# Designs tried in a protein design chat: VHH binders against Phosphatase IMPL1, chloroplastic (IMPL1). Part 1

All scores and structures are predictions.

Target 1, 311 residues: Phosphatase IMPL1, chloroplastic (IMPL1), of Arabidopsis thaliana (Mouse-ear cress) (q94f00)
Amino acid sequence: VLSEVSDQTRYPRIGAKTTGTISPAHLLEVVELAAKTGAEVVMEAVNKPRNITYKGLSDLVTDTDKASEAAILEVVKKNFSDHLILGEEGGIIGDSSSDYLWCIDPLDGTTNFAHGYPSFAVSVGVLYRGNPAAASVVEFVGGPMCWNTRTFSATAGGGALCNGQKIHVSKTDAVERALLITGFGYEHDDAWSTNMELFKEFTDVSRGVRRLGAAAVDMCHVALGIAESYWEYRLKPWDMAAGVLIVEEAGGAVTRMDGGKFSVFDRSVLVSNGVLHPKLLERIAPATENLKSKGIDFSLWFKPEDYHTEL
Below, numbering starts at 1 at the first letter of every chain, in headers, positions and changes, except where a header shows other numbers; antibody chains are not in Kabat numbers.
F, E and O are the ipSAE of ESMFold2-Fast, ESMFold2 and OpenDDE, as the mean of both directions, binder to target and target to binder. V2 is 0.75 times the mean of E and O plus 0.25 times the DockQ between their complexes.
Where letters were taken out, [cut] stands.
Atom coordinates printed by the task and the answers are left out, and those that the model quotes come from them; centres of patches stay.

## First folded at step 4 (VHH)

Design a01 (from h05 with D98G; framework vhh_8h63_2)
Fold by ESMFold2-Fast, scan of step 4:
Structure a01 (fold): chain B 311 residues (1-311), chain A 119 residues (1-119)
Amino acid sequence: as target 1 above (311 residues)
Amino acid sequence: ELQLVESGGGLVQAGGSLTVSCAASGFTVSSNYMGWSRQAPGKERELVAGIYSGGSTYYADTVKGRFTISRDNAKNTLYLQMNSLKPEDTAMYYCARGYSKGWYPFDYWGQGTQVTVSG
């Protein structure tokens, strides 16, 4: 059993305390099948020509994303026809009275996929009453001429796995020895400029900050212990639902970037190895409070109107 | 062939309202991320409103509470309803089709429609 170090601050767990009538093992089976099925669609597209035209490349990205989504939806619907699904760009399918909400990102890291850069993923999470219950992320590795995948999974209270082996966050206890990750949206607003300043400041005091371009991959790398933290503003539920559970079940901590209790429907996330979490918040939380004072909206988003949550 | 044709721009008094429209052909607006951007003389282009395929919307802080983005699926048309217009809203308004997760969020743009707010 993974235990906290003596100087680590305990943060509220985000994983579902129960999964209702469906066992965690059954949810895990289906979430893994869904992510694998989407990844098979993406794998068929990784070696398609990138030298056609700009429009052809854009079409390849969009077509692959939509085909992956369709494949994932088919798996979920066949196994749980009455569950609610939040998919591509906020599309909602199913009965809002369901306690189970599937959050699907059929192709995370589309810029990387477009370039053949080996950092993109298929991400599938399922929530029970608003809290992550089971998750799987299929990461694409290798790149041109040697594409392969690495599979991450977790259930609430069940721990985290990578290719069937238990994983845990790093024990790095100083920012000066940390490898950090962040991401940026394409709107150049106050949140973007604030995070650029955080990137600059943390680059100076850590071993480096990466901007890899796939939130699910970034969170899985924290869970695997090869990076210490990931943070980003303006992520959507499908960007976060699987990765946050995998981090937490690997022994990590998950909060909003102001240090508050995290919900999948929040607009910011800070994940870490736990022991560094308070040290990261010393700088990140004031920056996030400054954004609130400037009128940046951090209200919940993409939560289906009638979906019951215990947030 | 894909087309985006904006219309409805014009001159309006400060405090007034105006609706600009974007008629799409060759694709379905409800299946894509769609947006409205504007560019005023001497300024960078600004994304003012977006609508995701699922119907969720985004608004820039400069227009939040005043502008409303919407779709008419039967007409395959995107709208931007602009209320409480201010002189600083004066700009060329562009409709765009996009992919919100993409490295280039908009891959098709209309020719634009000019909105001029006097006051």
Scores: ipSAE 0.022, ipTM 0.480, lowest interface PAE 6.8, mean pLDDT 88

Design a02 (from h05 with D98R; framework vhh_8h63_2)
Fold by ESMFold2-Fast, scan of step 4:
Structure a02 (fold): chain B 311 residues (1-311), chain A 119 residues (1-119)
Amino acid sequence: as target 1 above (311 residues)
Amino acid sequence: ELQLVESGGGLVQAGGSLTVSCAASGFTVSSNYMGWSRQAPGKERELVAGIYSGGSTYYADTVKGRFTISRDNAKNTLYLQMNSLKPEDTAMYYCARRYSKGWYPFDYWGQGTQVTVSG
């Protein structure tokens, strides 16, 4: 699905133009299996007691995250033993000469998971030569007493699905009618304070800004058309790889927060329904340029050293 | 595989100094928020020091001015320099990594290193 903005405001597509020797359908089959297998591990843990002690909650989160990661890794390795895998925080497994890089987030929204708040996900994306080729996100909904999941998926050029049904971004054409989403890291640096100012500014001019706490969920909500945009500084490849493809294939636009061409290895993302993208950049791009002038580093990160890219 | 291995704990006299270290593998210390938490018998685990990816630091009021958190990027190792130690600082000290998203909790913990301050 293509962006509905005019040709003058169109942004380069980020999805892979080809997937080499492995078909997009086959990549999708495995990425969906990987995400669902991780989600089954997470689902087993959603009803475990939420101890009030700091260590008890932390141990539940780390144990669930590790078990979900192990389950996802097993699926990927059994199907593609020679592919490269990038796990959370830059852990690299496999052959760096592979054109295929799997970016996995086995538990996105760990704070929400810890509290039983229904906004967390398992996110699996696969890149071909640096560009997203296939993606799946399993979102946890309902919460205590009524846990369920919603599955999102996409292939480059194939469109986006939610529970097997085609989805599309909203057609909202005014910021004043938009529901926006952002996120904040715990680091209270210049990027954090700048994004707090953007939050305040956009709250004043839109229907509201949400801070839900799971980047993959937030991007899938834009793709589903229930929010118009999501932006955040300092996201890592596993935070973004799946969600950005799902947004683009639902007809949305994806750029850096300075408006530049997006790569999964960039440190900022702005996703939107497309038609609002230029209006959002009018406010976000100057703020991002100001951060660069203050010395904030926006160079590519977490790209494996020998991984060949066509960025 | 993510791993955090603490070392350098031991017995030290009140007023003394001790440095504990945390060797990280499977991820890069300089790219993450890293912290030191401690837990004394019968008490909750408390965060005593943290260092953000950008290099800014946090200290709990109980240790501010006495403890210093630092990292060696070449060795992928986190340190906690503890000065003017008090018997109240006796605890198991844990190294922790925090995921870049969300405020709480730390998502990976080491096994801990015991610090005992005699008086």
Scores: ipSAE 0.005, ipTM 0.312, lowest interface PAE 10.7, mean pLDDT 87

Design a03 (from h05 with N32Y D98S; framework vhh_8h63_2)
Fold by ESMFold2-Fast, scan of step 4:
Structure a03 (fold): chain B 311 residues (1-311), chain A 119 residues (1-119)
Amino acid sequence: as target 1 above (311 residues)
Amino acid sequence: ELQLVESGGGLVQAGGSLTVSCAASGFTVSSYYMGWSRQAPGKERELVAGIYSGGSTYYADTVKGRFTISRDNAKNTLYLQMNSLKPEDTAMYYCARSYSKGWYPFDYWGQGTQVTVSG
């Protein structure tokens, strides 16, 4: 389908072509308020006492995650009582007949938050008929003694902003000059071992590969132009919905790791500055196809059963 | 709806064996780090065993060599096989899911099943 093609990046755009009856500006206002409200809850918790164990940190993390989610849900429900919501902690809430699906990660980078490491975020995206329509990510920076935030936002067709200023992906055109990012789940399967080999290979040929531990932050760094690419297997919709739109609206490219058209419900993502995308796929796509041949499932996941999509 | 339902607890004599199970619904256990934690009265909750999606396992030193964690992905059920039980193993045993990109922290817990080991 022609509507799936992008002349700008040479890859199908993922952003919604329309937002229906609700304007992009109105969606942006609510997405930004929701993310800000969740981030205020997280900021109040960053200096709370914690112990590096399997017990005490779980309570701080889950309490903060749930409180952040509750704050975000209150904003969304107050503004759009009939919309469908997919939250990490809350599951699926609301009207399944809604064209609007809110994908909420109230605390992305929970391990980093638990340790006080400054790479975590609140991420709020809204989809229209399965496609990202508006997004906001509030990134936590600085760390102990100097916590601060940086706010990212985008609407489909509206461009991307960081702290109210327009942002664009980098123009780096060689992998040898690129700073790359990846992530790993804690499940040790063929996808994990394959990505460890990609990490090793790309470390050898680039300026380095970072593993920061928060997908929304990683994608926002690509959009900001301070890294050239991010890829990861087995991310969920709430990990990706906001960040992928911010990358695309900053002029970047978004595909599955096999190079196919990306959906928020896919199990792999490759985001880049666009220019490097074909060069990255030369190495990443064969590795991903090999995983499929080994029986690794890349079918859509976490898509609500009755949610209408134009995927 | 997310649900974890533990079963198989009970009274067992020291040196005996017991298997507790955890039936999951609303999600697939193979997509998460799954664990068994226990809590005795007046003590903190202790993670005793965990299993990664890929099959790698973790055991606390207190149970290493005696307990075995496993899962049946087709039945969406998690198991803890407990051998050579000791009175100090007496506790409420909780099945837990870790969703936050790792085996810690746990973000969803079952209601628990009581295991009592007589001396």
Scores: ipSAE 0.000, ipTM 0.232, lowest interface PAE 12.6, mean pLDDT 86

Design a04 (from h05 with N32R; framework vhh_8h63_2)
Fold by ESMFold2-Fast, scan of step 4:
Structure a04 (fold): chain B 311 residues (1-311), chain A 119 residues (1-119)
Amino acid sequence: as target 1 above (311 residues)
Amino acid sequence: ELQLVESGGGLVQAGGSLTVSCAASGFTVSSRYMGWSRQAPGKERELVAGIYSGGSTYYADTVKGRFTISRDNAKNTLYLQMNSLKPEDTAMYYCARDYSKGWYPFDYWGQGTQVTVSG
């Protein structure tokens, strides 16, 4: 029963209620083209030698990331020259008065890419007045000798697709039967220690917790129904913008890790299949409130100062 | 070999100004995300300012309007200009490459430079 799985009546939807003068279908066409174009650049680099000097390997990662970003930016600018763009590698460019903000991660999972480990992606999302409007993620699968891709996409209110087919979150209704995912930031502070404790506790009560290393891939796996939940502290807008819409449109739930209404500019995310969301929050929300009491900052970040939002 | 070397810290009275610098070797500063973090005794490390390869900047609310991050590409050096200093700004200041999520090199931190604000 699909309505039980989504459990979306408990949590406000985050997807844009309108996309203004540009149709959702037109935004979808361009996010898909942008993500595909970036992924074609990344695919050209997947079989390049990895057993080279540190400098050579870091140059390969940097060159690939920048070439992917340039390819994505060209697509966006050719179609919407007046839109605002937030990219991980390039920062903020474009018209600050635009209602449309493109959040681009040209190579999510750079450590995995560097090692040839098959968990990295190109992620492109577009927001309308701060709310996700359309998204596409191209996931790299297979690994050395058998590289391939899966393409995920969604529009607000339009549902989620994987390789052109409708997808939905899982129907798993107990944590003890769940496969969960998390990630860890590089700062070893109280948030990191708290998430290590959550990892240990959820490992004990679930079928296991995965740490794959690419947030966009992790969220797409929840949307596809092959994992039940993903959570992480200290994610940036480009890490989340596409994946959260894909999860929500697949029938999942998206909140902050304290259970509050999520925005792309928040510093934490909890995504799930919906039905497990309250059960996960029973443990995650108190841990997150304890971090706030210890002075961990959860205020919005990386929102362009002139960007108008309805958060 | 990748290296970041901070300098320019010292003792300053409240209301004063100070500029700290970070000399980089083994990579080009303008090609990367660069940032300044600080850590006071008994507190967590706080990101105070960052600059992206494209030149856009970020500032923590605690320092916005008082601190300015910049770089000199010819000297391959990152700067943090600190104005209207407060006793609360007292901390060890660290320069980092790829202070964002970027994996390589993993948030490389220098030795730091101590800033002490008397009041």
Scores: ipSAE 0.005, ipTM 0.270, lowest interface PAE 9.9, mean pLDDT 86

Design a05 (from h05 with N32K D98S; framework vhh_8h63_2)
Fold by ESMFold2-Fast, scan of step 4:
Structure a05 (fold): chain B 311 residues (1-311), chain A 119 residues (1-119)
Amino acid sequence: as target 1 above (311 residues)
Amino acid sequence: ELQLVESGGGLVQAGGSLTVSCAASGFTVSSKYMGWSRQAPGKERELVAGIYSGGSTYYADTVKGRFTISRDNAKNTLYLQMNSLKPEDTAMYYCARSYSKGWYPFDYWGQGTQVTVSG
């Protein structure tokens, strides 16, 4: 259909056009193993008693995050000892001359994990010269007494999978029939206030806006076709690297919230089913431009010094 | 390896200025809510200044207009510039970082650096 073709080609694709000397299939095998290995660590912790003291609960969260990260790092280093790795804490490990950058969130949705609320994930993406090349997200579902996982994966140009089956974004073509998702940071600046107003406005005109609390889960739900869009200001590379590729490979669109070409080092993301993308930008892009005029910084962040990019 | 190493404390006369620094390793300072807390003898620890990942800042009323929190991402270092120091500012100053993108302000603290204001 013309509208689908137009929406698929209207916005620049973000996935890597080549992966250099390492095949997309080989990158995917390691990304999937890394995400699965981290998820096994997290699964061991989901049924641990939630200590009623703040310190005990905080220790459970930090210990689980660190153990998941260590497990993921071991898989990546064992397979690609010379690759560069960017962890959730913004720590950089490895060779800065590498074209391959691994963006790892070992536990996305830590507040949800702390409460046993079933919306958190392990997210692993690998970039080639700044562009997403392969991705996997392991989503935790069910909750107490029935924990399970759902695995998402994609390679640039290879399509997106959920539990081994091809997935595609929804075909919903009207905002009034859309289920939307957003998230909020802890910094209550003009970007936070602006997104609260967008949340209110979109709640009024759509079927509703969800706030689930895990960016990787939110993007995978768009890719799966059970929501039409997700947007958020101030996400870091590890929050986005895997999910954006999964959305794009499921047939979705990915841009900055001003409508510009997206990079995982940008400070805003809008993902959608493609068809709704222009309609969403009619409201979101002017709001984002207004934030720039107020002095909100949208320059690239967390790009490792000396990491070579072809953005 | 996660570390916060404070430096720059010392003895300063009332009305003077001092900058304390916190060198971080094992994470980037701009990825976390970071802050400076102080503890005076016989008192509870007080948060005096904080900086969010996006750059917005917080200051306790006791230090507003006198103290400035900043960070240098290239050096991965947090700073607290203290002006118009008073004897009441005498305390051990601790660098701190939050976990989980700020759901609790601080989950890790450095060893501290002593600031003594005489006069």
Scores: ipSAE 0.022, ipTM 0.496, lowest interface PAE 7.0, mean pLDDT 88

Design a07 (from h05 with D98T S100T; framework vhh_8h63_2)
Fold by ESMFold2-Fast, scan of step 4:
Structure a07 (fold): chain B 311 residues (1-311), chain A 119 residues (1-119)
Amino acid sequence: as target 1 above (311 residues)
Amino acid sequence: ELQLVESGGGLVQAGGSLTVSCAASGFTVSSNYMGWSRQAPGKERELVAGIYSGGSTYYADTVKGRFTISRDNAKNTLYLQMNSLKPEDTAMYYCARTYTKGWYPFDYWGQGTQVTVSG
């Protein structure tokens, strides 16, 4: 039976229509293995001593992030030696002629990890010609004394899973009954100020807005149906590539914050349960247009120069 | 291939001015938080100036009002203009970027450029 929500979908799907010569099932197998392998590295570090010195804590975070990345890269390269990989440094590794681009965040929510706050993840997405094809996010839950994980995954057209069970976005149809999420970059510019005003406005009209600090977790919570929306300015491809596919495959909507068609190389994202998407854009899209009028740059970024896309 | 190359250091008399430059390749300066740190003999490395991707700047109290960080997007180059130099500004100056997450300590240090201020 067709979903009652499918006829209300106003927004173009972002997931890849085909995955070329590599099956969605094979891509899924490798993204899941990659994310799991990175998460095993992170789990080894969750109970390590947190030094009160800034350098000691920074070293733990950086060492854990780099070790997680190395573990993920080994899995990807072992399975697909000729694929492109975009690391969080913005560096490109591998064959620039490849149609497959892996976007890896080996430790999303580094501040949360540093403090032992239970909202961080390993996020691995693979794009086919610029469009998300497969994704996995391993979320860390529980916190000190009770650390555990849950695994999210999706393929384009294949639906979304959490720990092997199908998940779907919520059916909440009014902002006044919604739990919303946003995030803030560390740059205190006009985009930051604008999003602080959006946070204030939406706090007044919804059940509340959370700032949890890990984009991949935030998007997976929308996909799971425990929050209705997430938006943020100035996210990078590795922040978004996995989470946006998981939301879309759970029945959600994904656009830029101006309501335009989203790509992972865009500088804003709005994800939602779909039915609330137009209501959220009524407030968010004018604010985003005002930022453009102030000269804030929303051109594509971190797209590899020679990477072929069907955007 | 990520590269940072610092240049422009040298010997300057106290009260003088000097500009150091950092040429970046493999990524865009305007898309990252970029900074300048320095290390004098026997001291720890100190962050003296930073510029956010949006253009907002940070300065350590030791250099505030004297140093100016800037970038040229067309040249993909970061600059530190140093005015009213003091002997205590003598150090190796390093260009750095942080991870795009904006929380990590600075990574991808260049080789540095030596600034010596005589009294």
Scores: ipSAE 0.010, ipTM 0.266, lowest interface PAE 9.8, mean pLDDT 86

Design a09 (from h05 with D98S F106R; framework vhh_8h63_2)
Fold by ESMFold2-Fast, scan of step 4:
Structure a09 (fold): chain B 311 residues (1-311), chain A 119 residues (1-119)
Amino acid sequence: as target 1 above (311 residues)
Amino acid sequence: ELQLVESGGGLVQAGGSLTVSCAASGFTVSSNYMGWSRQAPGKERELVAGIYSGGSTYYADTVKGRFTISRDNAKNTLYLQMNSLKPEDTAMYYCARSYSKGWYPRDYWGQGTQVTVSG
């Protein structure tokens, strides 16, 4: 196992050490059902006409997102009526005293979905006391005329699967042979300009940097071993909760972009195949420290106020 | 017809307060992602506040603790309450609807409302 070979240079694991009273297998069954149920809603919408007027496109995206979230919420509530849920359409729902927090992205890559570009997903993660416990991502592939899905899943300590088959990160050990991925927020601030400079630098020294536009897809591609790394500033918990566990369980490394221990509530993520992680941090960590020195806030965000965490 | 109309801007002394409003028609503000961005002359636009469909909010570090975003369902209107205003808050303020959850592509920009803070 790749993770055992790299134990001496390993970054702190983010996955929950225990899932409490609910078994990892039971959590896996429900996160996977929830993600697949949301994906069925999204699949019904992939071939609907893309009206070039702003109203038509925004209505399709908004309606699909809301319908997907409603379908996911029904699955979660039916199985765990007392759990806490963080979803944008519903904000914070349920029992704030619960140790279990569901982080739901019912349609990751909304711009891609709007254009019919095949890089979007349904992402469902569940945390136990702030740490990822189980995850599933349903990726949409193919695009117009050949839509299909690929299902990723993981439990803390249980490994990562794609369509029921075990997956592992790549063994690529040089940046010069790496395919890298990043993403950008819509605000053109110091974090954006810093990441544009990182994009330029890494494009020059690697096989290329992709900007695909769906964080959950990007992280699953690292876990699958078809890309070596993904990093981005300003992601929210629902953008990251599932993908980070899938990467870690596939043998990858997950940290903040300053190299510190990652939490789902952090404002930056760097995921990699592990072996490249120190080489990537040599360039990324100083850039991130410079942002902190300029007053950019990297404190935890979107953590529900009453939610107990062991971060 | 889908439209957003900003209003409520004006001249305010440093330390003062002002509320800007965004009236929507053709859709419901409470069921959409809405935000406020600002742009000062010669500077890039920045997102200062956002409210998600479910009611969760986001604030830029520059305004956190001073600005509050809210909705009024009866009036179908988005608000930005600005307290403890500083000269650096001087900008044209824009209201936008987003079709994405928290990422602000601002698919429905209004015409803006000017806020000028003297000091």
Scores: ipSAE 0.005, ipTM 0.369, lowest interface PAE 9.7, mean pLDDT 87

Design a10 (from h05 with G54Y D98G; framework vhh_8h63_2)
Fold by ESMFold2-Fast, scan of step 4:
Structure a10 (fold): chain B 311 residues (1-311), chain A 119 residues (1-119)
Amino acid sequence: as target 1 above (311 residues)
Amino acid sequence: ELQLVESGGGLVQAGGSLTVSCAASGFTVSSNYMGWSRQAPGKERELVAGIYSYGSTYYADTVKGRFTISRDNAKNTLYLQMNSLKPEDTAMYYCARGYSKGWYPFDYWGQGTQVTVSG
């Protein structure tokens, strides 16, 4: 089935075809407010001391994450009291029968945040019946002594913006001229080992592969056109929900790493500028199929039990 | 809601054995890095044992060969079997869930269970 993928330049769109009774513009206003409010909490913590005990540093990270989450939850609940919210690690809040599922990552790139390295974000996405409807990611840039942010946003069918300006994926059509991004899970299993092999192979054939450590930032960089692709195994819905919509609305392609139709509840993602997508899948899809043959589980995960989906 | 509830602590004689347990709810232990940390009064929290989702384990040098970490996936419960206990093992023992995105191993801790070893 790999040969069927290699000739396709278009992949199924993942964005919601409709947003039901709530307009895309209204969802966008609330998603942007939620992400901005969380980012304000994170910004207050960027200059706090890092030369502290392991427990103290861990507490700083978890306290910042929880405070950012609380700020985001307050915005969502004030605007949509009946909506369902999925936080990190499967925490569910609200009405499980709602068609609207908010997937929030209050602090993406916690290792980078802990070190003061300028690559972390607040990510807020809202799904309608399982499909991304609106998204915002607030990226932290600059680093110590010059912290700033830039804001990414998108609605299904509405295009993608960075700081209010329309953005598009790159037109790079050769892997040898591409800058690629990947990430690695915390655990060193067969998926980690396989992705290290992909990292080595792609490093040899491209301009380079980056490992920046924040999935939402990585996807936004593809949407912005400053990188050509991002892929990673074992991502959760809150890692992906906002970034995948922003990539798609910037003209990019989104699939599973086996080339199949992507769902926010899938355990792998490949995003690209579209034109390179078939070329990337020629190497990535066989590696992913081999992981399935070794018993790695790629079934859907973290979908709330009562959540209505079109999947 | 996420919960980690430790149990099985108590007073034990030096050279004895004890097993502490951690019941998890709101997430799956087999899908996360899980660990046991301990803290004695006036000391920093020390990671003593960890288990990855795929089954690989870690032990601190202070407990290697004496402690064994395990899990029961059906019961969604984490265990720490402690053998050849020493007075220096006296501490509050915390069950913890590993953070899937971070270099720091834990984003959630239980309330702890006290282990006291008499000399």
Scores: ipSAE 0.000, ipTM 0.310, lowest interface PAE 11.9, mean pLDDT 87

